# Ledger of designs, part 6: VHH binders against SET domain-containing protein 9 (SETD9)

Target 1, 299 residues: SET domain-containing protein 9 (SETD9), of Homo sapiens (Human) (q8ne22)
Amino acid sequence: MPGRLLRGLWQRWRRYKYRFVPWIALNLSHNPRTLRYVPEESKDKVISDEDVLGTLLKVFQALFLNDFNKQSEILSMLPESVKSKYQDLLAVEHQGVKLLENRHQQQSTFKPEEILYKTLGFSVAQATSSLISAGKGVFVTKGLVPKGAVVSMYPGTVYQKYEPIFFQSIGNPFIFRCLDGVLIDGNDKGISKVVYRSCNGRDRLGPLKMSDSTWLTSEIHNPLAVGQYVNNCSNDRAANVCYQEFDVPAVFPIELKQYLPNIAYSYDKQSPLRCVVLVALRDINQGEELFSNYYTIVS

## First folded at step 1 (VHH)

Design d09 (framework vhh_enristomig)
Fold by ESMFold2-Fast, scan of step 1:
Structure d09 (fold): chain B 299 residues (1-299), chain A 119 residues (1-119)
Amino acid sequence: as target 1 above (299 residues)
Amino acid sequence: EVQLLESGGGEVQPGGSLRLSCAASGFTFSSYWISWYRQAPGKQREWVSTIDSGGSTNYAESVKGRFTISRDNAKNTLYLQMSSLRAEDTAVYYCARVQKYGPTYFDYWGQGTLVTVKP
């Protein structure tokens, strides 16, 4: 009977298409958990790129406006192509300063997770997983996630398939493999953390940051940037989200790029930045943990 | 390799005009945002104006309506047309390349050109 059960599990595993890069195949013999696997029957995209873009812009614009007191200082130094989008708000800032100061005890900026709730009707956050051995997990902390919603983003350094990732891949279960061989290293520790911070410090446009590095800290600015902590589905926990690849369009607002939790390992002006979002497969209620349909090999 | 060289500074009376130039070399000028800054003796550097790669501009409130920033990508040159000059415009004017890489807002500065406004 065990032989029949093992054959059934092997057949199930074989139904998942194996996403791998040949130059890191050597690492897989030493660390089989480095790469993720996709169900053979899964579609590459469950919602349109326009829906992904629309959701990200809606959330990022709300985060930008919530932090407008700090952002307005940067906007004062930016060309009219950017500054003119916010002229009405800049006028209010100048006119309202005295009134805001007179409200000393009532001055407050909403937390990022509250902005997410006000914007999309739900909020998510990392916490201790409901799975005994899994460590961290991601939960719906407020509201209702409707089917088809973008619920999270997979943060990290983006490697093209020809780029070396040897040291970062050792013992690292947070590497996501895209269909075209692009890798995203979402590890918040060690050399992976240092690499992301270095790339984040490298890429800017004057006073504007081109990526979010706060997902590496306790004070997360983009509340969606928790996707690397979403656990894989199991027999006890069905998948309720799936991964979807997304390329940031060239016309993406420059002032909102600071909320993108991804950065290219090598600077390449011709290639669009690869991001990965997690999309709800069903309505997800407050208190539920997120589980993805990706599979990892366990040693 | 990368160089920014300012010119056109001089002495002018209040209400006068001057045109500053910044000649750029060693990089693809058309791809970069470039700014003008100034520094009066004993004061911190203050931002004056910025122009992006597409030609969109912005100005400090103190110079708005009096100064015009422009660029000639064919000549790799940035300009600052200054009019209605005031005594408080007296400063060394610097051209600065807005950074695309690294930890600072600007990666290269020119040597500066002195503008003196006095009767």
Scores: ipSAE 0.005, ipTM 0.452, lowest interface PAE 10.2, mean pLDDT 80

Design d10 (framework vhh_enristomig)
Fold by ESMFold2-Fast, scan of step 1:
Structure d10 (fold): chain B 299 residues (1-299), chain A 121 residues (1-121)
Amino acid sequence: as target 1 above (299 residues)
Amino acid sequence: EVQLLESGGGEVQPGGSLRLSCAASGFTFDDYTISWYRQAPGKQREWVSTIYTGGSTNYAESVKGRFTISRDNAKNTLYLQMSSLRAEDTAVYYCAVGESYLYDTPGFDYWGQGTLVTVKP
């Protein structure tokens, strides 16, 4: 690729990096969800980072335990203390439910959305939107989402503010722009899909995956990884969720990284992995569709 | 066996305060979202408040600003501090864990025995 052409794109992008990226901006006249101006008065957090982390760990631990027999290869790569920890957690879960010995319970497997319900008291899934022209939307399929709950995650490849994004930005309505200029490409098709899978393969350590790639398929493992399908609010549809940025801490359990639906584009090792969660602005009942806006200033 | 045992109910005058407790056993308390519900005589159970694993809280509109939910993970105990009590708060109060176990049948909730709160008219 000619260096002079890339430098021209880079110089142009540097002028917009705190507002928007030039290639993404070409799509934004049709997709305001990906257009994010960075106002000084924006609130960037609705709940604490500890609440986000606690929620993700709880859900991911439950997913891991539900598929414990499939995790044996991963556990064999880790300290024996990790395996004993999960065996203890599994034993407490089983003993805490009932004192009945049941062969059927030992053979039971749950879908990811059922695990989400069992851990947070609600489940969400993508379906046809209530908006005639919107295609996909995200609904509360079971239970009650309370105000302040992490209800979804925005999946995709994470591009740092200095990293160019080229072909993936063309005609792509699923690029989320963080306040600091970090981008997340949540498109499940085309070049975006290939890039995510390539990054996932790059970072894999044998059976141990550093990110979830199943959100690119019909059989998703992390039921929260549907955030890119949440539609924007309108006059007829008030916002009931908002976006919140979250950096994965270095102490995050390595065996649970397989459930993170985000991966860094560049193998730089210096930046924490950026994730984006959607947080409930109010109680959301079973059957309701999720609608988002940008960071909300409560006046 | 999951057990939830509520206590702290009683008779109180309008405008008074009560603190309810729920002692939990048979599950990893720290890992579960736990709620308070109530059932007034002749009415259906209604949700009152929830506390999440991270400490975040949520309240029914009728009790916001008057009730405070909290948890003590070291003691496996859930609390509901009630203030400015009204006649319409008269109900049996239940501690509840939603479906939260990997091998149980979806849709089951675990409930305590309840504790009666009576606000004299």
Scores: ipSAE 0.000, ipTM 0.126, lowest interface PAE 19.4, mean pLDDT 76

Design d11 (framework vhh_enristomig)
Fold by ESMFold2-Fast, scan of step 1:
Structure d11 (fold): chain B 299 residues (1-299), chain A 121 residues (1-121)
Amino acid sequence: as target 1 above (299 residues)
Amino acid sequence: EVQLLESGGGEVQPGGSLRLSCAASGFTFSSYGISWYRQAPGKQREWVSTISSGGYTNYAESVKGRFTISRDNAKNTLYLQMSSLRAEDTAVYYCARETSFYDLSGHYDYWGQGTLVTVKP
């Protein structure tokens, strides 16, 4: 038994030494999001993967159609297998563009937060937190969030279990740790921002981006991509959302990947892209701030 | 001024090979991803291949295994090595510079003039 215990500790230390030494040494007590524990027998998911996928596809499809003027140009340069899905809409778009030339029939495209409201019955956005010390927070700006709804996504660069995460790990409160050791770096500044943009450029498929980079800017295209700004629950503020991990399936539509606010650090891997969603623990009313429930911390 | 200039096009028999070049000027070549597109007579433009600033490559399904994109940052030049050419590969081939990291449009800033590739039956 002593030999087994020592081997377990040494294996644990080796994993942490490879990825976590700077983070453990400097910031372990400051960020509960970088430490997670869920008993093996407990369920770590509130809703099914099918419910998460259905919600994301519904929202992303609506965003795609809302921006069809731009997307039709991109589609014209993509393979026939993608273009064929939108043949009827492409034909209508050609006629619609001609009609819009007279201005009389011109219609404005909806803002992303309005599309979210029309799609899910609510909208969310970042604003100044109700907590004086917290800076940013996320609020329900319109509608009602029902219990079990996907209300936000945690954006950022996805690092696999043994991939190096050097200077980005130091003093970074926006690193989310998944149960399997995968990390998501949702920091919108510094080296983290440069890394995400570099990976986004790497994975580009012609004019079509394979991930959303707009969460790094003031003009967010995916209105769900604000999860890193959701504050922790406390004795004064009860949790109303929780984190849930989701793997993007291989059958995910290529033209909608541009709305995924996550990108893999390593290019050549067979593992599915990891995402993290925030799921409502109760009905959340318009005007309420979101507060996350963190997993039990284990050092 | 940003400029992209394609060359290397010509006539080739089915099963043959051609190497296209794109000479870039007026910007820091190594900092941008660059793509090849093509347009066949009477058809819309089609994306062919992309190489990132970091050297990672992607290909359209129709050209996978037959075309190889590469870059030479010292010469500010992009290449497309085409092998096992088919009649369906007949098109004008265009070089296009990726938009900057700050441009969220998803479109390319600059296009070349094109170079004609004809695969004769």
Scores: ipSAE 0.000, ipTM 0.273, lowest interface PAE 13.3, mean pLDDT 78

Design e01 (framework vhh_h_nbbcii10_fgla)
Fold by ESMFold2-Fast, scan of step 1:
Structure e01 (fold): chain B 299 residues (1-299), chain A 126 residues (1-126)
Amino acid sequence: as target 1 above (299 residues)
Amino acid sequence: QVQLVESGGGLVQPGGSLRLSCAASGFTFSEYSSYALGWFRQAPGQGLEAVAAISGSGGSTYYADSVKGRFTISRDNSKNTLYLQMNSLRAEDTAVYYCAADRGYFDSLPSEYDYWGQGTLVTVSS
């Protein structure tokens, strides 16, 4: 029978040995997303950190430019080093404002999903799952997702090892466990929602937000921020995406941080922000639902 | 050295019950174990089919639609043994039943399982 066993390596097992507060433990035995064990062969990243960063920057810059009229007002409040990156576009925008005033017309911008399509060649969105009991799912709504593409991000509040996550851990199926014990709480309701919004307000730099909070609303600005709604694979639905951890580098453009759908629970600017992306395991066609491979299938 | 050994197979009448056992050696069952455990079957002339699986923590189980409500998967950590309780057996349940261990993702795909037993025959007929 075809098993996957690499000879010469008697123990390549890595299990989560970390145990949280009792309230997390109550949820842990019922939520495979909270406790995850991954084979050594599957711990390797599907794509490089540079590929993840390049994709996120490409999408976020396109979103920023699509909303430039509003962003140009924010840029005027930022350091000259940031403002100078856009000086040619600011000059054009100033000319455009004068032209718009003369014509008494409003400028139209593209919807975020349309920007995603123009940038990566596909778009994704949440909808009713093809699984009768699952509720929400995530679908490729337009275009073709090539193998190795970043198709989604797992939004939510990031908790470091040993940071308290009490009441929001109870009965919460949207807590993602990273391999190093970092947790991401992607629940869009209740106390989890309040915590994320509080952290988002804490980290604002004047008019500029340092994280995306729109994934908590019906009008999502970052169309990738739907990863928590991707369902687990099953006998009838093979996995076509996998989770990959990514740390935001210190050199990440400050004006684009507003599109990151993650925020640290503790105020610690020295630690890199953890994000989680979903990466395509094969080419995925328009109309297909995304399914991830988790360590357990929930009955 | 990891080894899985099935037992409990045999001939049973329709509507009857059987309990299959899978004894593991070379690793230990425990809550939060690195091994998810499952049962697969191969009926005459058919491919390998997932029947039931249980996570390392025991908190999550999977059952094929054809066996839901009739079969129950369980584990006994003190005996290092996996069980499949099969009730209300039907002729269509006739197959060789395999115990399998997955050291990673709990999946219904046979290709994802690392260790396999030799199989035990279950025949449901009068």
Scores: ipSAE 0.000, ipTM 0.105, lowest interface PAE 19.8, mean pLDDT 74

Design e02 (framework vhh_h_nbbcii10_fgla)
Fold by ESMFold2-Fast, scan of step 1:
Structure e02 (fold): chain B 299 residues (1-299), chain A 128 residues (1-128)
Amino acid sequence: as target 1 above (299 residues)
Amino acid sequence: QVQLVESGGGLVQPGGSLRLSCAASGFTFSDYSTYALGWFRQAPGQGLEAVAAISWSGGSTYYADSVKGRFTISRDNSKNTLYLQMNSLRAEDTAVYYCAAGLYDSEDYTSPYEYDYWGQGTLVTVSS
């Protein structure tokens, strides 16, 4: 319903109006009522890029293997160097089981959040926030999050500094600003959703997707792609996660790129894809809500 | 002019079979990277519900639990036509059936909002 979508956007705007400021569209240099503050500990990387990469590869590899019957079709189109990694599993598919007739029934063995738990020792999911006016929040739904763990990712279209973001930035509470001026548009509605899908279609290599678009739907494939719903810390709620920027290395496995919940607005093969992860500042127990230390100050 | 035209509906007894066809004009199904195709139905006095969907490649399909194992969706890009083979029909399958085409590859093929073009519908009546 259009009215339902507009109401949702208004509720999100009210919830996050002090978290993300659309600097480009609003020209706030001429209206300095809103200031951005990033704590010193959020400017430094809490964990190494190698630790971030290791975590993402571990989770994405497990997701890939979980629905291998479907993924084997994608592998058939990829170079031998990629197919060789899965040769034993491809032999099973090649034995002539009628997978197409049964694929939609057996294409996934476990729910993505179960794979996350098996892989990292915890699961996270969005739910109604513990804060009265915040709407959605993100909770540890199972297990224990150890200090330094990657807990979620901030999904969305990545705009390089000075790239136009235009009308997507107007009234949009889900634009994350990186320290170097790169922006990530994590809005799951309206023009922002259309732009992300357009970029996803642009970058496809036949059946192979180069980014995850399921965070825009009710059937999420990457259970980490909920970072835009993490609420800011307050006097009553201390921060337990922080944002950390990560550039995807050129050697990232091509078959796993489908799980990255970010895509570049402009096709630039020379620039690495920017991602943003949320990293635990302390051990976080089952049932706790995540709170970040990224915020804007309204004077 | 973009148009989807359904055909093959009619009156059938319980346990019978029908094959619905959806012919596209004004655009083609050949761009597998951008098109999602599906069937929706609406029974008298009920809301619109997803019946079946097929991905850009034909490699992934969705079926509502109520039709799973009885209905088969297929596409022929060379003929610009989408099909729904309906077997073991039940009185509860009585509805107007709509075909729909989406410009974007979506993971949520059950949402009518993911589809940009719609047919006018074809009536299927299952009764003795």
Scores: ipSAE 0.000, ipTM 0.143, lowest interface PAE 18.3, mean pLDDT 76

Design e03 (framework vhh_h_nbbcii10_fgla)
Fold by ESMFold2-Fast, scan of step 1:
Structure e03 (fold): chain B 299 residues (1-299), chain A 127 residues (1-127)
Amino acid sequence: as target 1 above (299 residues)
Amino acid sequence: QVQLVESGGGLVQPGGSLRLSCAASGFTFSYDSSYALGWFRQAPGQGLEAVAAIYTGGGSTYYADSVKGRFTISRDNSKNTLYLQMNSLRAEDTAVYYCAAKPWGSLDYEAGDYDYWGQGTLVTVSS
């Protein structure tokens, strides 16, 4: 179980915390994502929380409907108020003969990236960065991204300010630091991956998942969940996106929670789930790589 | 209540120019709003064709291949108005022109993706 491994790692990390501080200082120039300093002026949101929520619900609803044959099985476990939203589509599911006839033609359903394109007018994906030695980057693969659009989400395990982050913080360039001290660990490897999967398994409501874990695999269900691979701007590459923090409202469609690529480390239903979106600072054309503004804390 | 009202249509000679206007109400054109605005046309006996589109907050535009280099889409946020400047008009440009809008700022070339539509304005290019 990941919980047993985490306790062992946490005890070891306590003994090495003083050695960790010099390592963090040495790596700030190479891993600027580990810490972020944000000027007071940049605390202003680019778009409203209502616009963020509306965009996420639009995309998640389209993904849900694209996969409806599988999702309809899960709906049977949910309240009538949820099932009533999909009554017309559920009536079609009674025609099993039609489903059996067409089951080998699953290519008629769209890939998640195509759903994103049909829903928002663009698609994004991770690929090798245009920057030498940067590894992965995120590109607009199809369509046009308008200024103010939600382009991506920063996936990962959410740690509250009071929660210690373990050995996962060492050598990990995918930790996003929120303004209030909340951290998001978007690393798709090692112990970070194990932690996320454990939390995802913990929070299930029967067969219904409360978060997306597919960003850890080669078959991503939420095509927005690539934000951790967006590179920082430089003198040669101007920023075209910025990070915006978003709290999932208490009233959120339960059937769509499976597309949220974030999960709280501690099980606490009283605190809202923190998400981070990347918002376009200008219109971005097909073929362009995404670059974010990011500052590191200077001692 | 979102409304779009087109104006500026009429009869024009081949090779001539015409400017269409679309006055919007019920929402505001601003760099803070996420709206895609477009022009569509329907020629006699044919379906709707996308002509041009623009974002309220940006400079990105779309043009159908048939109108590239001849038509220019623009907006005036202070007047809450969308424009289509049509130059070098041809007989095949004869159609009813519709103004359309959709929230969330995405540019889609398909009419079915636009939520708000005007009544249409007729453009006739003689001969």
Scores: ipSAE 0.000, ipTM 0.127, lowest interface PAE 17.7, mean pLDDT 76

Design e04 (framework vhh_h_nbbcii10_fgla)
Fold by ESMFold2-Fast, scan of step 1:
Structure e04 (fold): chain B 299 residues (1-299), chain A 126 residues (1-126)
Amino acid sequence: as target 1 above (299 residues)
Amino acid sequence: QVQLVESGGGLVQPGGSLRLSCAASGFTFSGYDSYSLGWFRQAPGQGLEAVAAISSSGGYTYYADSVKGRFTISRDNSKNTLYLQMNSLRAEDTAVYYCAARESYFGLDQSDYDYWGQGTLVTVSS
C-alpha cells in the first residue's frame, strides 16, 4: 500500500536522522550560524586534540611507571632517545637487579583503576546498567569527573571506509561510525575478537606491543577502554558524555602505544591511527552511570 | 567584562612560602559556563611555561614537574578566586606569574586560554 511505503520510508528516515551525519547535514542547511562557522572549528570536538593527547599521555605514563619492573625490559630494545627519558629510573632498576643475589618476589603494583584515580581524580568501570535489559553500562566508581575530562575510550579494530567488515558487522551492536566513514569494531566476542588479536600479533615487535588487547579479557590494563559499553541517552536519561574522534599523532611515544585500545585492520603506516574518546559534558559524581548521545555533539 | 587580577607577589627568601591570589570579575567560577583556570610563569630571558592548572570542578589538577610537591593550586567558587600556594621556594621560581581562564574545557596549552591577568612578580632572593 502507498501508506505503508510512506511509513517505511519515514521509519527509515527517523532511524537515519538519529545518525550523526544526517543530523549535521540537516542542521547545516537550516541553521545559518552552524553553516557559516563550521570551518573555523571542528563541530565534532568539545575539547582540543592537545587536551585529549595530554590526558592520554598522563594516564599511560602513570600505567607504564606502575609496571616499571616489566617495562624496563622492553626499554632495553628501544633507541637511546627513549631510554634517556627514564635513565634515573633505569639506574635504580640496575642497582636493584645487582643487589638481587637471592630470589625476591615481584614488587606489588597498583590496580589500573587505582592508577586512573591517582592520575585524574576519578575511576570508571563497566557493570550491569541501571537500565532494564540494557546489559552492560559504565559507571564512575570513585572520585569526581570534571566537565571536559576524557572519561573513556572506544576500543576496537579500525576499518577505513573502503575496507570490508561484512562478517564482523552481522548482529554486532558495537560498530562505531566516524564522520569520515571510518568504523571501529568494539565487539569483545566472536570473529571481532579474533580479528583484533590477529592485527595485534601482526604489529608486535618482539615483546613490544603496538596496541592494548587486554580490553578483550577480564584483566583490563587500560581502565579507560570501556567506551563501547556506554549506553545512549534518552528522554529519561540525559547525556552526560559525548564521543570525540582523535587521531594519534606521529610523535606519540612508542613505549606508550601498548595502552592504545585501537589497531588498524589494514597494514597502512601512512594514515594516523583513529581513536574515539568520551568527554564529560558536566561534572559527574561517584556512582553515576555514563550516557552518551549517538555520535558527537554539534553546536 | 571579564577581568583577572593577580595579587600576593613580592620578595621572599629561598625556602620561604608565598600565596598568590587571582580575583575574577565578569564571570563565575562555577555554574553552566564554568571556567578552567591556570597559573603560568615567565622567568627572566625564558618563555612562558605552565605551572599549574585546575579543572572547573577542582577534581583534576596539573603541576609542572619542577613545582610538583611544592606548589598547590586551589579555587574558591564563593569568592570567585584562584590561589597558588608556593612552598619551599627556590631562586629558579623567580618569575612573573600570570593567572588565566579558558571558556572551553580543561587543557595545558597556553594558546587555549581566553583571558589573562596582568601578572605579579615573584622574586626569590637572599
Scores: ipSAE 0.000, ipTM 0.168, lowest interface PAE 13.8, mean pLDDT 76

Design e05 (framework vhh_h_nbbcii10_fgla)
Fold by ESMFold2-Fast, scan of step 1:
Structure e05 (fold): chain B 299 residues (1-299), chain A 127 residues (1-127)
Amino acid sequence: as target 1 above (299 residues)
Amino acid sequence: QVQLVESGGGLVQPGGSLRLSCAASGFTFSSEDSYALGWFRQAPGQGLEAVAAISGSGDSTYYADSVKGRFTISRDNSKNTLYLQMNSLRAEDTAVYYCAAVPYLGWSEEDQYFDYWGQGTLVTVSS
């Protein structure tokens, strides 16, 4: 390009304190997923925040308990109020070590996708999309997704509306725009990957991680953290999920924060962490691919 | 193989100047904005901060508010090299500086985002 697009963006961005980046993120006609624009009349919020929170806590608690042998080590470093929630399990584990050593094999832990199935009645995973040349997609791999279920989460680094994201936006089709101008960068490659990992290391509380970074690897711990791979709907593939914004409440259990696939770009303990979930618009059967509505920012 | 190598860091007194260089190999800089280039920094105990970015043609630049007016980003496509001229340096500019390159506009499903950063160069501003 002759730099015209960047000159226009630069001029507008200077006026708006770096919050306006739609042009640089545009992929003309071939990848419209660059940024999502939500019309003023949009009603994408289909379930309550209480329902979202309840679902996330249910899944994360199951993941925590499934991996309890490792998590018990982290618990030793947390406040007594947190340890007391698991006192019975810690006592059983201490007794169980001797029994398993002398008589029985240790109970094998389930894979994250199996925990999701046992918890919500379905599993989802990324695979090659049914769309030609679309790359990855997300499929219901087991069970039935009921209408209104939280099916996935959009992972990535969370940028407040005035925080600079110019460099990370270049060539990046995975930047989700929230209604209030907050952006989530769900790209698993390049600069975006390094930024997320840096923020994850910054926020680590000793051995306890404050966010999930495994969505950047082949061994995903939170099986919901695949939302960035959900493809845009088309005439041949109707949307069956929608995006819904969710703020993590201050009372969220500290030991479960390690499963949240989002992290704030700037260190701010007082602002709630923004997450985005994908919610089923209808019952979705095993084997179906997930499709959402995508919008390019227009202004 | 795509590779970025930073150089030019070192110890400098407050108010001094340094010029950082980033030499790229394995891909060619082009005036058609094939790669946007930029500088990030990480101070001890802090997260990554975007410092400056420049388009492929050099026509457009970005600067963080903390460095605006003091730092100048530039590129030489014939030498496949990115520069950061740092003037009026302050103690707060002490950090490891990283060069990064990303494709400009992921156009097709075949386009790849390069997971390529330089190794970093340390800049220490102290007396």
Scores: ipSAE 0.000, ipTM 0.199, lowest interface PAE 15.0, mean pLDDT 74

Design e06 (framework vhh_h_nbbcii10_fgla)
Fold by ESMFold2-Fast, scan of step 1:
Structure e06 (fold): chain B 299 residues (1-299), chain A 127 residues (1-127)
Amino acid sequence: as target 1 above (299 residues)
Amino acid sequence: QVQLVESGGGLVQPGGSLRLSCAASGFTFSTYSSYDLGWFRQAPGQGLEAVAAIASSGGSTYYADSVKGRFTISRDNSKNTLYLQMNSLRAEDTAVYYCAATYDFSGTLEPDEYNYWGQGTLVTVSS
């Protein structure tokens, strides 16, 4: 039989979820991405998990096929269960040896940004923000982003609830906090970069990479992996995208995991890999900068 | 939230000296939440050029070859302020000077490695 006061406190606790780690607490007041607040009226998922999965598979499959000459070499070293999916394409490569060799020599592969455009009808890239003090931002460079589209992914090392995040948590504006307390460290510099590369080197299936590390370089293979540079909305800049959490299902094709820009800090987890996507809240035109909020306000 | 504000720019004669300041708000220069900080400049009709950088501890400094021996970068963590002492100024030092901050724990002179930027302050070196 608690009073209105106790109900109010419980509702506040329900609306606000956080993870306390001694060193991350030093940064919580300086970065809203680590101090994530959920208003009671808000909806944190704009589209279904099936829509997210469908979009990622469509883009990653297109990237895989664009680089098929290199990927076919990797496939030849993998189990038949993976190789059989591409049997027709491998047969075409083998049957016309002279023609295929000529095609390989004359064939220009498309840049990842062009593949994104051909696949989703738009492209995005990082550039200098329209806000001088923000440094980098993310812009729609080509095409039109329809409402509900996945426009970007938040790359980085995934820390489960209760996993230590040591010195890389100090002064780091690129740590994203999920509702369940999972953290994603999307900093492409310093100790955070070293940690991600170490985890990437750990997680391989023979010649196959299990995550994308190219977002740490100038030659990005997954053009969606720029989400950490999307600036937060303000009174002067309305949000046009929203963060949405996504767990990679067990059914996810192993050969396409190389395009996922996230890696678990702990190797021997049986839990699904956490990803974060940015979803369009409205149609976004070519030339527009992306500005994020944590949730869609539906009330 | 994070803001950097430059001050101290102005007109100075060749051979003169000028001190630029960069005041930070929305973050702290404390030893637990320190940033690597830098100065960059853009001359009229030219691209962005690195000037100097200082690591979070204040012990490591980096300078562009064009300013080595003439300019000194320093920081005051208690005041959340970055400084650039410019001596023996030349006409070619005329530019808009920007302060910038990054969450890297190493000093760098690459502009694309900086995440936060000030609005700039104009320095004109002319007789």
Scores: ipSAE 0.000, ipTM 0.092, lowest interface PAE 22.1, mean pLDDT 76

